# VH-VL binders against Protein cereblon (ohgt): the designs that were tried, part 1

All scores and structures are predictions.

Target 1, 230 residues: Protein cereblon (ohgt), of Drosophila ananassae (Fruit fly) (b3m1f2r157to386)
Amino acid sequence: LSRVPGVDYLEHILFPGEVLPFMIDGSLFDDEMPGLDGLIFGVGFPLMQPPEDNPHKLYGVTCQVYEKGESGRQLVFYKSRALQRIVINCDDIQGPPQYIARNPTSKCFSKVKILPEYFLPEPLKCVDMGSMSRFRDIPSMRDKYRRYQLSSTPWPADACQEYAYEEIVERARKKLEIHKIDTMPRCPIQLSFWLVRNLHLTEKMMRLTFLTDSVNTRLQLIGSTLKEES
Structure headers, positions and changes below count from the first letter of each chain, unless a header shows other numbers; antibody chains are not in Kabat numbers.
F stands for the ipSAE by ESMFold2-Fast; E and O both for that by ESMFold2, at different seeds; each is averaged over both directions (binder to target, target to binder). V2 = 0.75 x the mean of E and O + 0.25 x the DockQ between their complexes.
Where letters were taken out, [cut] stands.
Atom coordinates printed by the task and the answers are left out, and those that the model quotes come from them; centres of patches stay.

## First folded at step 5 (VH-VL; framework fv_roconkibart)

Design e1 (from c6 with heavy chain S100A)
Fold by ESMFold2-Fast, scan of step 5:
Parts: sequence; structure tokens; C-alpha cells
Structure e1 (fold): chain C 230 residues (1-230), chain A 121 residues (1-121), chain B 112 residues (1-112)
Amino acid sequence: as target 1 above (230 residues)
Amino acid sequence: QVQLVQSGAEVKKPGASVKVSCKASGYTFRNYGMNWMRQAPGQGLEWMGWINTYTGEPTYADKFQGRVTFTLDTSISTAYMELSRLRSDDTAVYYCARGASSGDSYWFDYWGQGTLVTVSS
Amino acid sequence: DVVMTQSPLSLPVTLGQPASISCRSSQSLLHSTGYNYLHWYLQKPGQSPQLLIYLGSNRASGVPDRFSGSGSGTDFTLKISRVEAEDVGVYYCMQALQTPYTFGQGTKLEIK
């Protein structure tokens, strides 16, 4: 059955989008702790300490409970999903931050710093298709629109590096089974985390992809591994 | 209601082995680890080790390594502790206790009633 | 092994008065998770031990508010704000930071 190591930590890196299931004895809750439905709590990674080398600060993720049930006489099961990367300050267990990290197995509260996901969208090569779309419904112009669509829609072999993420997606499709590809997100932020979860990356590469705040950089790091097999 | 029921008292000769059972009820057996402790007459508590009820992997305290074996019968929600090559100083009350934690068995929320094992010649 | 030392080993107390038991560890029990892996148990005469306090300061289910745990690192205290007759027994602290888990010697609380 599912287990949550310690009270606020995992020995492995958990990326946004991953499910963390767990079971708990209902007797561990009291009136101070509301029901866990919708609870957001922090999960730290002891092996992922921040560069400032503080033993009471950990990299981690926030998780939100999205499913609750009952099993057995006193046991309640929960499913949670990792949402955001964080830094947990274990020395500061008091205070009302905007997002309260609660330990589901204790009454402790800790302040966390939510890490940003920076994404700079690439210019769209097909943005001018919007101006050509007015010709789609004109019978005499339909052929012109179709020729334009066919010439701009396919990804050309000599494409600029600005669209590297499309090449990353194509390479990933060749390595992953079709049923997994059906779950691939289109949002670049979610895609970057989904790729890390579904590709067999080295521990070093998983650490690097977790630590970067840049989605573009994370995708490039993933792409460098995939490009090796061109 | 959670309950741990242990087997009855045993009297053994030095050099023999003893096997104590601990039958769990009132909860899902595989979801909680089982710990074993002992207490010699008039003495304090001593931790012997634990067994992961989900994986079946035991962990033994060094003092008992090589003499103690923890096993499970999940079909009857029962844990066993077998101590071999008994000595007179093994005379003690032996307890099983349920581990309650978000991971490893860090604290013990329910205890069995205890089993007195007397080793005498 | 982590050595756990309790003081006092014998504690006579008058009913209704407060009681305090100390527990000292040979090394810090504060983990990187921010928790102290120190727990308190009560063994009443002729009975099995029962959990009182876990992770330094959290009361177990059914434990009265008169019991409180405090401390961090190597020095811990169990306090009873007003002793009742049913509190008689031997109190043990236990560390669970590393195996083997180890107990203090026990403190016998008696009513005068």
C-alpha cells in the first residue's frame, strides 16, 4: 500500500503532475486539523537542499488532495497531486502564508517559498495563417489557402532553433508508447514536467530539470538527451 | 477497534527456541508495520526490531541479529517473533506493537498484552 | 547507539500537584524534516505500555490535556499539570531517529 516517508519528505524527486497516494488512520486528526479534502501540503526532498547549504531548508513540491475515501474501520485513503515546486523552511513552522503547507500526518504548519515557472513563448511561424484564413471559405481562393496551409503547417527539416520544443515532442513520440502519448499535455510548462516523468533520465538530469526556473531551459535540457539519438 | 492479541506464556530450557504470535484485528494488517519489544522482570523496555507488513522485510536490532526472526501470515493477520538459542537472560515479557507513521514505524500507537517467556534449567 | 537518560527515576507526587520528567539524548533527535523523533509512553502497573506523546509534543488520541511534551535536540520534558490517581506508572521516553530505537530507563511516578 502507499506510504508517505517521514512527515514532510520523500527520498525521490516528485515533479508537478505526479500523484502521491496515501492512507491515514482517522484517529491522528483532531479539531485543530480540518478534513483533508482539498488540503494543500508540502513534500520535501532531503537530498535536494538549496545551494545555501541550510539543513533545515529543502526543495520540494506542494501537493493537493483531490480524492478522499474510507476503507476499513478507521482508515481513510487519499490521493494528492503535486502542483508547484517549492523551498520549505523547516525552522519556520508558524505563520499564515497565502498557501499553507500542512503535514497530513501531524498538526505542523510550515512557510514555503513557491518557485516560479518562467516561460517565454516562441514566435509562431504560422501566425500569418490568421490573415490567410479569410480565404478558406472562398471557393476561388480555397486552393491558395490550402497551398499556404500545407507549406506552413508541416515542420520543415531546416527549421530554426526557436521551435526546438516541437522537435523534442517528435523525438519523445518515437521513444514512448502510444497510450502514454495520448496523455501528453500541450501546455509547455506541464509538458516539460510530463516529459521528465515519462522519460528515463539520469538522476543528474532529473536534478537539473527540477532546479531550473526556466521552462525553455528545462525543455532544452530534455532535448539535449533526446537529440543524442538523431 | 484495534486489538493485538499475543500467544500465551512459555517456559523453555536454555538452548531452545520460542515463537510468539501477535494476531491483529480492527484494521488493515498490511498498512501498518509491526514492532517487537521486550522487558526483563523489573527492567526497562528494549526494542528488538520491526517488520514491514506490506513487503515482509524485517529489520533487527544488532543485539538480536542472528538469533531473532520476524515473519508474517497475512491470511490470518498474524506476526511472529522467533528467538533461538535461548539464555536465562532472555527471560522477559515480549510485546508486539503497531507502528504508526507516514513512512517507517516511528511511534507505537497500540500494543499487545505481552507474552511472558521464562528460560530456566 | 543513541543513549537515552531519564531523570528522576523515582518521582513521588501528591495528587493534584504538577509533575515533570526529563529525558536527555546522547545526540540531537532533530531531523531535517524539522521534527524531533522523541516519543513518550506510560506503562501502568500490570499493563502494556501506551502512547502518550509523539514527535516531541503531540498528544496521542485519548490523552488528557494535562499531559504536555516539550524540548528540542537533546533535552526533552514531559509535564503533567495536575497528577490524577490514574497517572501512576512508569514513564518512558524513546528515540526513533535511528535504529536501533532506544528507550530511557523509565521514571516511576507514585502517589504519596
Scores: ipSAE 0.000, ipTM 0.421, lowest interface PAE 15.3, mean pLDDT 74

Design e10 (from c6 with heavy chain S101T)
Fold by ESMFold2-Fast, scan of step 5:
Order: structure tokens, then sequence, then C-alpha cells
Structure e10 (fold): chain C 230 residues (1-230), chain A 121 residues (1-121), chain B 112 residues (1-112)
């Protein structure tokens, strides 16, 4: 694929939340190193299949610089964190751009489309009707279980979210060190990316989990890999 | 202006040692590492190693380990390369060059003018 | 040691025409930081080498924009869009991913 102006390239996939350390020649910014703190830039993945088979489009992420490292005057080390999945496109598109990212090694900007993260907690999809009795045994769900066992109303979406979270936490606990579990986020969007960062997935699973806009699908894909080793 | 000035040409006999100096000016000496390279007449470039100017810790290419010593005199912003047990095939132009940082060398943005060392019996 | 191979070793070129030099590494020079630790130097006759391109594609201070570097992993290219008389000399690629740092054999650019 042709290089998109203002974007760095990586030969592997970065997920939101992942740290990308890098170094830059300070002379490119006229010795203005503080100007890079908080800088958001784009990183593309040329080894992923381009969107819609268009060679001028790349999947990638935005990264934001959050820490400046000690080094010599000319070369400065930085830590950045991936924030959002994007599609990078150099073609002129009518309509407002969702975001413009900058390459930290250049003064150029590239237009990017931020990819959405959908989380749709659907009561009948996250737990079957027979499994609702298990909420009785979960301390945080016990009151909600009692309320809904006495009526014909479906469980609220937040009950399904909490049930799925507890199940994933139990599976991850067997694979990961306890101090890692303590850092596990409760937001499903953040959780889905946290799991990808902390579990060693196959290249195929990394592509599938990156490409889906559905947090539910990403969690299901990850959950299936945790079950395969049981 | 950044400048690296090396000592003058040397003629040595086999078995002797030579010490080449490289005096830096125009920048903070401790912030950039110093690399050493050589080039035999009509041949390509060969990296010999570098020294961390902040810590004083040298790193030598295996080919020269045990025969070369890199040292610093920070008070006069000068780096030294001493090569011992000279052989005829050590005849070369020796260069110092400024590294990209004090801690990691990587690329060389400013080079000394070179010092011709001739080893002949 | 990482072996660096340049081609061509001799490059006769007509003034004002483009020139291209290839550099191949025996190992990937792409670091986990996303940077390629491949640099290009020019040694003009009777002079010390000078830095042209660092980290694959970044022009050094004072280097004309007619020079550009590209490539990733094991295959890299230095391009000169329009060769000038002052470009005569020997071009070297260098890897700095792994010690000992190693140079290519050099490409001698000459005006025909």
Amino acid sequence: as target 1 above (230 residues)
Amino acid sequence: QVQLVQSGAEVKKPGASVKVSCKASGYTFRNYGMNWMRQAPGQGLEWMGWINTYTGEPTYADKFQGRVTFTLDTSISTAYMELSRLRSDDTAVYYCARGSTSGDSYWFDYWGQGTLVTVSS
Amino acid sequence: DVVMTQSPLSLPVTLGQPASISCRSSQSLLHSTGYNYLHWYLQKPGQSPQLLIYLGSNRASGVPDRFSGSGSGTDFTLKISRVEAEDVGVYYCMQALQTPYTFGQGTKLEIK
C-alpha cells in the first residue's frame, strides 16, 4: 500500500489502550519538545486487508503522547497510548471529517474516520431464560433476581452486562495474574480491548477482534478462545 | 556550530599503540555519545564501537575487543580511541562521530575530519 | 552480525536524471517501536561521511529535498530525484538495530 501522508506504519496490530513507545529527533520541531505532549497521531497497519479493497485506505489507531522520556537533547523518547480504531483515507470526501491525525515525525495531517464501538446489551442474548436462576447466587444480582422472578418483565440491560462481566472475570482469573485482574475495567468497551491486550491471541483472532464494531461480538470471540483451553 | 576536531596523522610500527583524540565543541558534550569508525584506503566503513559520554561506559565491536580502549576527558570535551598491538592491516583513516543520544548511539549526524594512521615497518 | 548488501555498487548517472540505490538487510531492521533502524550516509571524495537519511525516511538537517528514503524491514531504497554534480561520492547504508552496527559495501555514484 502507498504511504498516507502524516501516518506512521506498524507491521502488527495495535489495540486501544496499548502503549506504543517511540523516539523522535527534536530538531524536527525546532527544539519544541513540550509541543509533542498530548499530541494525537495516526498509526496504520498495512498488513491488514484494506477497507473495501481500496489500496488508499488503511485500518489503524490514533495514539496520544502521554509521557516524555529522558534522553539526549536531539533525540527524545516518548510513550503514547492507542485510543481509537480508525480508517485512514487520503481521498477527498464531502462532509465533515471525524478527526485529523498528525504524524509526529512530520508537519503533515491526514484525514481519518473514527470507527464506532457498539455495545448492545440485549437481555435474551446475554443470558438464557433458564440461567436467570444463577443470579440468585451472585451477591450483586440477588436483589434484582428476586424482583424479576416475581414478574413477567424481562431483565434490564444492566443485569445482562453484569452477568457477562462476572463470567468473563472468572475465566480470565484462571489465565492471568491476580494483579492484572485488579486492573480489569468494568466498561465493556474498555474490557474488550483490555482482554485483547492481555491475552495472547492468534493472528486470525486479532484481525477478527479488531475489525468488528460490535463489543458484544469481540467479547464473544475472546470468550470462545478462553473456553478452548478448558 | 557543532564541530569535532581530531588529532593529526600518525605513523607507527607494528606492535605499537596509537591514541587518537576527538575534541567536541558547539554542543553539550555529555548529551551525545561518541562513535568510532575506520576506513582502510579504498575500502568501506567499519564501526569500531562507541562510548556513552554521560556514564563513560564503552561498547566495543567484537573484532576490536581487547585491543581498543575508548576514554573521555569531560573537562575538555574530548574523547579518545587507543588501539594497541598495531598490525599493517590497521592502516586506515579513523573517524569519530556524534551519536544520536548519550545512552543509545544509533545514527551519526556530525563526523570528525578523520585521522590517518599508517602502520609500517 | 547483520549483513548489509547494496546494489548497484557502481552507479553512472547523467546530470539531471534520477538515481536509485538499494540496500538489503539479512535481518529485519524494524524495531517494536515501529521504526526502521536504517540510515544513509554520503562520503564525497576526500571528505568525511555525512548523514543523509535516518530511521529509514527522515532527512537530516540541511539535506536537500531531492533526497528521499523509503522501505521497511529488510528492503530499503535511497532516491535522488534529480542528480546534481555535488552528489558525486560513495553512498552507504547502515543498520543500527543490533551491535555491531554494520555498513553496506558502498555505492559509488559517478557522472557519465
Scores: ipSAE 0.000, ipTM 0.399, lowest interface PAE 18.2, mean pLDDT 75

Design e11 (from c6 with heavy chain S101G)
Fold by ESMFold2-Fast, scan of step 5:
Structure e11 (fold): chain C 230 residues (1-230), chain A 121 residues (1-121), chain B 112 residues (1-112)
Amino acid sequence: as target 1 above (230 residues)
Amino acid sequence: QVQLVQSGAEVKKPGASVKVSCKASGYTFRNYGMNWMRQAPGQGLEWMGWINTYTGEPTYADKFQGRVTFTLDTSISTAYMELSRLRSDDTAVYYCARGSGSGDSYWFDYWGQGTLVTVSS
Amino acid sequence: DVVMTQSPLSLPVTLGQPASISCRSSQSLLHSTGYNYLHWYLQKPGQSPQLLIYLGSNRASGVPDRFSGSGSGTDFTLKISRVEAEDVGVYYCMQALQTPYTFGQGTKLEIK
């Protein structure tokens, strides 16, 4: 179990990669404001059903401060980015938050469990080296894999991933602005969260995509949503 | 001492425009946004929008979008609110108020004395 | 738009007695900062509004400790522990979580 120096509550789901801006009122501190550069803190989602039916636990994310700004004499604004899905032990959370993060030198910590991200590439049977030579003149990778599909010839796992990625990009292009498509990651884990951040999903789909540890399942759920809204 | 001083009362005919000024003193003008509110006679407060005093960028409530313009003259620490195409239901006391920060305008710690704008035929 | 509802609309109180005003929002005012973007203002007769409480529970500069704010999410309360003659006026709650910022309809406090 890891520990974070502070916890906040958010009434909607925050996914890895999302920016969480927050503000600290300097008047809450007698001395200089604590340094928060690189601080990792927890954000819990009390409206989600508790993990393991345990009312003392919350689903959430870790967030890390990456930028600081100033506003007026009393306020300091920070930007943080969600990093990992977690389960938070609520037994050590002290009252309603007055600010989103505690002093990082504090000994008051909340215990968290980092949730895994599983990605299982589908293994495919290798083809004979001799038989592969008949496809050597295919102009593009997409055309190569399409030809394999049409011939019912097995293709390697990398080809399946690339084909699926292109299909998702084609469907997303109908929903998203071009400049956003240019920022789409190729890593399946990052892609699954990027799609959630950039598509308008129902509350049900947000919960399902957050709760699964399987990146394959998350992508499949998102892909299903893109098809239904075509 | 923080002070916001507004221009005097105005009487306008329907279809005219009115421009209210708000002169700030006692603080660094660019460090705090300026908000505009109005209050019709015997009624509650209504937020019209704000202007970022650092960037000069205004934000308008949808109800007033297209009819209201917020501007600044930083050399004299003054904000302006111009409301066009006046109707009788625009009769109200108009207030300026200092926001919580230049890039943020959440609460209003100092208010101008108010400017009564009467719109009648 | 976020709808702010105050109760009561009229609050006659005896001098020296406590007073309480409720404010309800149509959606949660709890921001990711951990603050509730709910503020309280007092408008005395013939005067501009003045800030009493910001971010749910913080007293503004110069505001007597008789005034306190509490609540979170959608339900907020302003309390005056001992009402004084100078407390007469209309009290407004305001949300600043999202634009347009919206005020409650106001609560008129009158001394008996």
Scores: ipSAE 0.000, ipTM 0.403, lowest interface PAE 18.0, mean pLDDT 76

Design e13 (from c6 with heavy chain S101D)
Fold by ESMFold2-Fast, scan of step 5:
Structure e13 (fold): chain C 230 residues (1-230), chain A 121 residues (1-121), chain B 112 residues (1-112)
Amino acid sequence: as target 1 above (230 residues)
Amino acid sequence: QVQLVQSGAEVKKPGASVKVSCKASGYTFRNYGMNWMRQAPGQGLEWMGWINTYTGEPTYADKFQGRVTFTLDTSISTAYMELSRLRSDDTAVYYCARGSDSGDSYWFDYWGQGTLVTVSS
Amino acid sequence: DVVMTQSPLSLPVTLGQPASISCRSSQSLLHSTGYNYLHWYLQKPGQSPQLLIYLGSNRASGVPDRFSGSGSGTDFTLKISRVEAEDVGVYYCMQALQTPYTFGQGTKLEIK
C-alpha cells in the first residue's frame, strides 16, 4: 500500500514527533549502496496553502529515519520521525548536498526554511499596570522573553525549564488514556505538538495549530477545543 | 484511474506555432510535475523539459529554449506546450507524462496518448 | 549532456527464451543518496511509452516479475527471464541524474 516515491507528499498534516513508516524494495540495498539509516528528508503538505509572501513554497516537516526492519528479502521497513516544521522551496530543486532531500528515493535536494517556535514565558503579574515601564530599569527583566530556535537534533534542553498553561494540561489529562499521560512532555514546545498528536483535533484546528509560530497561541487554540469538544 | 488526454493531431506550415494540451484526471494535479517529450517518425525519444505543477515554473532543455513555452490551467487540470517558429524537423509525436513529484520529475509513470504534429509546406 | 548508449539495437528472440539489453552512460548515474537515476521504458507498437523499471532495479506497478533491472554507475542491464509475445516493442533507458534528461537510442525486441 505505501508508495515510497510519494512519501514526500502527504494529504494530511504531519506534526513534529509523529512517526512516518515506509517500505523500500530490498533489492535497492546491495553491498555498494549506502543505507538510509539516519537520513533526514522533507515531507510536504499540498493541502496547505503556501505562505502569502512565498507563493512558490510548500509547508511541511523534516523527517529522520531511526529504525530499520526487514519483512522478507524484497521489502525493507523503515520508521522515521518528524522533527521540525519547514517551508520547502519548490522552485529550487537543485542545490548543495547540505539541504534536505524531499524523498528517500530522490536525488533532489531542496532548500528548506526551518520555521521557528516562539515561546513567551508566563506574563509577569503586577498590582499596578502603570509600573510596567519601571521594569526596563531592572537588568534581570531584560531578555526575559526569548525565541526558541529548534534544530534537527532533540529539542533544546532550556525550553523544558518553562511551563505553560497548567489548566490546559489538567483538562488534557481528563481526556487522554492513562498510559499516554505518563509520556506527556514538560517542554511547552514539545507539549504543544504532543497534544495535537494525541487529542484528535478537527482538520481546521490542525491547520491553525500547524501554521502558528507561537507556542502560546498553539496551546491556547488546543485549550479552547478542550472546553468545547467534551 | 490516472489518465492524461492530449489534444488531436495538427498540420502546420513552417514558421507557424502549435499548442498541444494535456488534460489530467484521477489524481491531484499539483502534486506531480508534467514532462514533455517528442519522437520523430521512426526515431527515439527526446526530452523537452518539464513544468512544476505546484509553482507553475517551467524548465526547458537548451535545444528548445526560446521556442517552447509550458503553461498550466490548474482550474481544469491541464498543461500546455506551445512550440513556435516550426520547421519540418519538428514533425514528431509529442507526449506529456506525469513526473515522480511536483518539485522534480525523475521518472514518468503515466503518459498521454501522444499528439502528432506534422510540419510541411 | 549525458550520452546514453544501448546494445543491441535489434534483438530477435524466440518465445520463452531470455533476453538481455545493455545501457551505458557517459558518466556515473550513482548519486550520493545511493540510488542510480536510470529508468527503463517500453514502447509497444503504436502505443505510448510505459515505465518498466525506475531507479535501476525497481519494477513499476503492474510490471511482471520476469522483468528485472541491475547495474550501477555507468553500466546497466534490463533482463527478461522468459520473453512473451506482449513484450514486443522498443526498450529505452533514460538518465535523470542531470538535465537535460537523455534517452538511449532504443532496442527493438522482435519475436523470431
Scores: ipSAE 0.000, ipTM 0.422, lowest interface PAE 16.8, mean pLDDT 73

Design e14 (from c6 with heavy chain S102A)
Fold by ESMFold2-Fast, scan of step 5:
Structure e14 (fold): chain C 230 residues (1-230), chain A 121 residues (1-121), chain B 112 residues (1-112)
Amino acid sequence: as target 1 above (230 residues)
Amino acid sequence: QVQLVQSGAEVKKPGASVKVSCKASGYTFRNYGMNWMRQAPGQGLEWMGWINTYTGEPTYADKFQGRVTFTLDTSISTAYMELSRLRSDDTAVYYCARGSSAGDSYWFDYWGQGTLVTVSS
Amino acid sequence: DVVMTQSPLSLPVTLGQPASISCRSSQSLLHSTGYNYLHWYLQKPGQSPQLLIYLGSNRASGVPDRFSGSGSGTDFTLKISRVEAEDVGVYYCMQALQTPYTFGQGTKLEIK
């Protein structure tokens, strides 16, 4: 049916940007999708429901078919790409209660809620901090450096802090193969998903990074994992 | 049966542009992407890029980026390849070929007969 | 770019004898789907190329069973069990794992 060698979407969370290839006998949706858009379907992750979460909600992604061709013996080959994170109310699913991606010949319909991606720009860097940094590690100059920081740092102090964004990118660069680094996106939203796809994260971290709507929080969660592995 | 028929041979001067057509028949045009290749006299095959026949989105090999344009006329099941600012080393037989899928063509099961483009002063 | 290297460049063979062509890629062509995105084409003199083998080992429609493809990752082989006169031409391997798709330099099969 929808068996794809080398891909197990029941045990693994699929993030936006990931490719999900699959094959079926014959053609699905030909009558219902006459030439408008590529086929769009949902993939749910039943293993992502924590005990504290609402049990009638299913988290997943939308996937859009962008390749279709015949493969060998009357098989239709599809290639799809995950686009957006979603949450589905199980009460809204029409059709069999099986996982949608496992039954591509069964046409199930559901309302979905698209989960947002929030990104806040970096705060402005605090000027004049760099000129005094050379004195931080000199014992006789530490008092002068501390006085300088107190007098030059505006209140609230967080107004002068820099995001650790560049540090996260540099730490990732140290852990990844050269050929993968060349594919690293510059867009923070795409970067956050790219990092999750290319780094070896724990199941807990995969869940947390998927469930957050804040790109800044997702990057910080990833950064914390990378920092622990120095 | 599946058939790809290309336009006839062309002779161009350096600096000119050429537009080669590839008319498809015998299948649903939008379900299979169209790839473009060339072969200089006595040389091997070189992939130039492809066009997604479902979306109309082209993908160009970096070597040709900025000089080549792939377009479609879906009403007549025809793909076009236009190569501009021709040089003598663009002299080659240009082929269109049907890909294995609409979105990214993996293998080429049917090829056009080829179009010889000669660039000389 | 992925570099495809074929050997031999020239393959003289006696009618009825077996022939073997090698293709090596600069990086693995094995995709996460379990398929090798390597394909073989034959270009007969004065003709367009034609597909022989796709995804490493699958014969294209109309291709005789004397043609077979094998290999995985970076090392692939095309075999002809009994060469016939109509097999004369240039054989190309091609990778389609990543763009730009790249071809080997070609192997010319000749009857001796």
Scores: ipSAE 0.000, ipTM 0.406, lowest interface PAE 18.9, mean pLDDT 74

Design e15 (from c6 with heavy chain S102P)
Fold by ESMFold2-Fast, scan of step 5:
Structure e15 (fold): chain C 230 residues (1-230), chain A 121 residues (1-121), chain B 112 residues (1-112)
Amino acid sequence: as target 1 above (230 residues)
Amino acid sequence: QVQLVQSGAEVKKPGASVKVSCKASGYTFRNYGMNWMRQAPGQGLEWMGWINTYTGEPTYADKFQGRVTFTLDTSISTAYMELSRLRSDDTAVYYCARGSSPGDSYWFDYWGQGTLVTVSS
Amino acid sequence: DVVMTQSPLSLPVTLGQPASISCRSSQSLLHSTGYNYLHWYLQKPGQSPQLLIYLGSNRASGVPDRFSGSGSGTDFTLKISRVEAEDVGVYYCMQALQTPYTFGQGTKLEIK
C-alpha cells in the first residue's frame, strides 16, 4: 500500500482522445513499435497520482503511436493518442515507467486492466423535472415536449434521460467558443471525455470524472459544474 | 520483510573460480533485478553488473566481461555470481543488491550481508 | 566511464552540528526526462551499504528527514541537518545514467 519507488506522476490527468507527443532515445527500443506495441508507452507517461484511499493503484491511459520522426542522431519522436483508461497494481510493474527508463537493455512491462465505460448502473437524471417547459428551449426535444404535454401518461424513462443529455449539451454550448462547438461529438462516451478536455474543471472534478466507469455519472458530474442559477 | 542472504566466506588459489549465492525472501523474486558489487579491503565500491530476474539476461561491466557469469534459480529465489580465473586483486567482499525493477536496476534498496572472497597463493 | 568525485574524503563533525558532502560527475547525470540518476548510500562500520537518497533528492524508506539531497547535472550535495552518533560511516554517491555504474571514492564521517 505504498507508492512505487522512483515513479513520478503527471501533474495533469490525460483523458481518452488527447494527443501525447513524446521523445525517446532510439537506443532504448528496437524498431518494433507499430500499433499495439504503443501500449507500453502508456505504462510510463500518462499515469496520474494514485488516489489517497487506494495508493497501490496507478491510473492512466493506453496510448497508440500513429506517427514517428527522427530528431537528432539518436532521438526518436513519437506522436500518440490516448485511447482507453487503465489501472495498474504497483506490484505488477516490471521496470520503472517508460518516462524514467534509460537502460538500453531493458523494457518496462506491466499487467494492465482496461477500465470499461458503462451507462449503468445509474441512469442520467433530469436536471429540472418540475419545469418540463424547459424542453421547448432545446430544439431536438421541443416536439417530444408538446406530445407529452398532451398525454395523460407519465414520461418514459428514456425520454427523461434524453432530456438530461440534451440539457448538458446546451449548457456546454453556452460556455464554449463557437469553433470548439463545431467539433463536439454526439456519442455520449466520446462527448463525456471531450467535455472534460474542453471545459475548465477543478483538479478534484477531473479526478472524479476520470475515475468513474459510468458515462452517465461522468456526464452528471460535468453537468453539476455547468449548473446556472436563474 | 525483505532479506538477501549470501553464502559464506571463501578462500581460493589464483586461477580458481568462486561461486557466490544470494537467496532472496520477503518479495516476488522476478519483480526486482539483482546487482552485484565488490569492495576490496580498505577501498570503495565497484559495480560488476546485474541480471534481469524476469528474462534471465545478464549485463556485465566491461572490466569483468568474460570472467564473470550471473545466473538464477527462480525455483528457490536465488541468484549466483561466478568469477573465474581469480587473481590476488580479486580479494574483496562481494555484495548482491536488489534493483529498482526486473528490467532496470538504477538504485539498490536492499543489500546482502556480503561474502568475503580471499585469493592467496 | 563516468568519473564520480567526492569532497571531502574525511569529514570530522561535532555531534548535533550540520554536515555536507559534495559529489561531482564528469558528465551531466540529468536525463531528458528531468531526473538526475544520482543516488547516495551509507556504509556503517562492519555493515553492508544502505540506500539513503535516490534520483537526486528522494529519501529512501526509513531514512530520517534530517538527510536531504540536492543538485542537478554535475554537482550534487548530501546534507545532514544535525549529525547523530548513528550517522558514522562512509558515504558514497553513485551514478546510474550509463553503464558501468560508478561510485565516488567515499566520504568518511567521524564524530570529533
Scores: ipSAE 0.000, ipTM 0.432, lowest interface PAE 14.2, mean pLDDT 73

Design e16 (from c6 with heavy chain S102Y)
Fold by ESMFold2-Fast, scan of step 5:
Structure e16 (fold): chain C 230 residues (1-230), chain A 121 residues (1-121), chain B 112 residues (1-112)
Amino acid sequence: as target 1 above (230 residues)
Amino acid sequence: QVQLVQSGAEVKKPGASVKVSCKASGYTFRNYGMNWMRQAPGQGLEWMGWINTYTGEPTYADKFQGRVTFTLDTSISTAYMELSRLRSDDTAVYYCARGSSYGDSYWFDYWGQGTLVTVSS
Amino acid sequence: DVVMTQSPLSLPVTLGQPASISCRSSQSLLHSTGYNYLHWYLQKPGQSPQLLIYLGSNRASGVPDRFSGSGSGTDFTLKISRVEAEDVGVYYCMQALQTPYTFGQGTKLEIK
């Protein structure tokens, strides 16, 4: 469990990699208050709370302040970036979640569990579909073979990742500008979060993609959503 | 099923004190702050303050500072509001309400049924 | 203290027609996190207040989709797309940006 100062609440889901900008009235700082530069804090999402089973959990992300600038008045602007998915046991909160602006020193702490991001490190062999195997090595039939296999059997991790990646990219090009496509990460973990950030998904789909610990499952969910819209 | 149940109506004389209880059920008591409001007959709502149910620390509106005291009995999931040196203009329905799970007690999603306190000679 | 002003204070409406209530604050309710700390409550006759809208535009659990909140900073609006008989009561806006939290005067919605 890590200890982070405060937990601020957002009405929407914030995924790792997203920027959370905020401003604080500089008059709230006195000579005794430390700065917020590099501060890591927690952000919780009420709409991500689990079903009635485990009602004491709150899902969210950690955010880190990475940029500070003066606005010319007493306002000081900050930029933070979401880092990792977390879960908080509400019974472990030291005090209620607080505003950063109300308590910039963040003397209130919550214990959080950092949620893992699982990506299959080794390819798993999928079931050979027998009569379909002869199409695997025919260039004109390869896509038909892969589509059949994708829809009917579990895929090998690396083949599924590569095929799903190209299919997802092709579908995303229809919804996104070229300059955004050029910024797509190569890392599967970062890609899964990047896709959620840049595609307008339903709230239900955002919940499902946030709650899964499996990067492979998250990518498949996103890919399925794009396919169903086609 | 979240429920806040308040104590019954009270009739007090000027100068006396009144203590209203608010018993919570259906959720973890210490995870949500408790707010107190009042409403004089035919008037609008007025916020009196709140108590942090985890720390026990109260915050009072300036108008009531020195006359109101918020306390807790966590063993029975009950919050109390005691108002002293009662005046005739303290006649009102007093409400407890659960603060938000969103940080401080910013909004109130569940309210008690209200307790009428009448101050008359 | 932050002063909350509602308009109109009395709102007679015909069943099925839309209704709109305005709320103005004496100072901005927009927090540095990007949220407006403005909430709407409904008090039906003889009942405790109930939460309708929180943080400016979010509908509370169980609240019908005909209710919507909008606005930012100092000007906020509660809209009912089609008024039903069960909507009769007094509507209050509340600011929670700073203590003491303050309510508007209330808007009484009546069927005509």
Scores: ipSAE 0.000, ipTM 0.420, lowest interface PAE 15.6, mean pLDDT 74

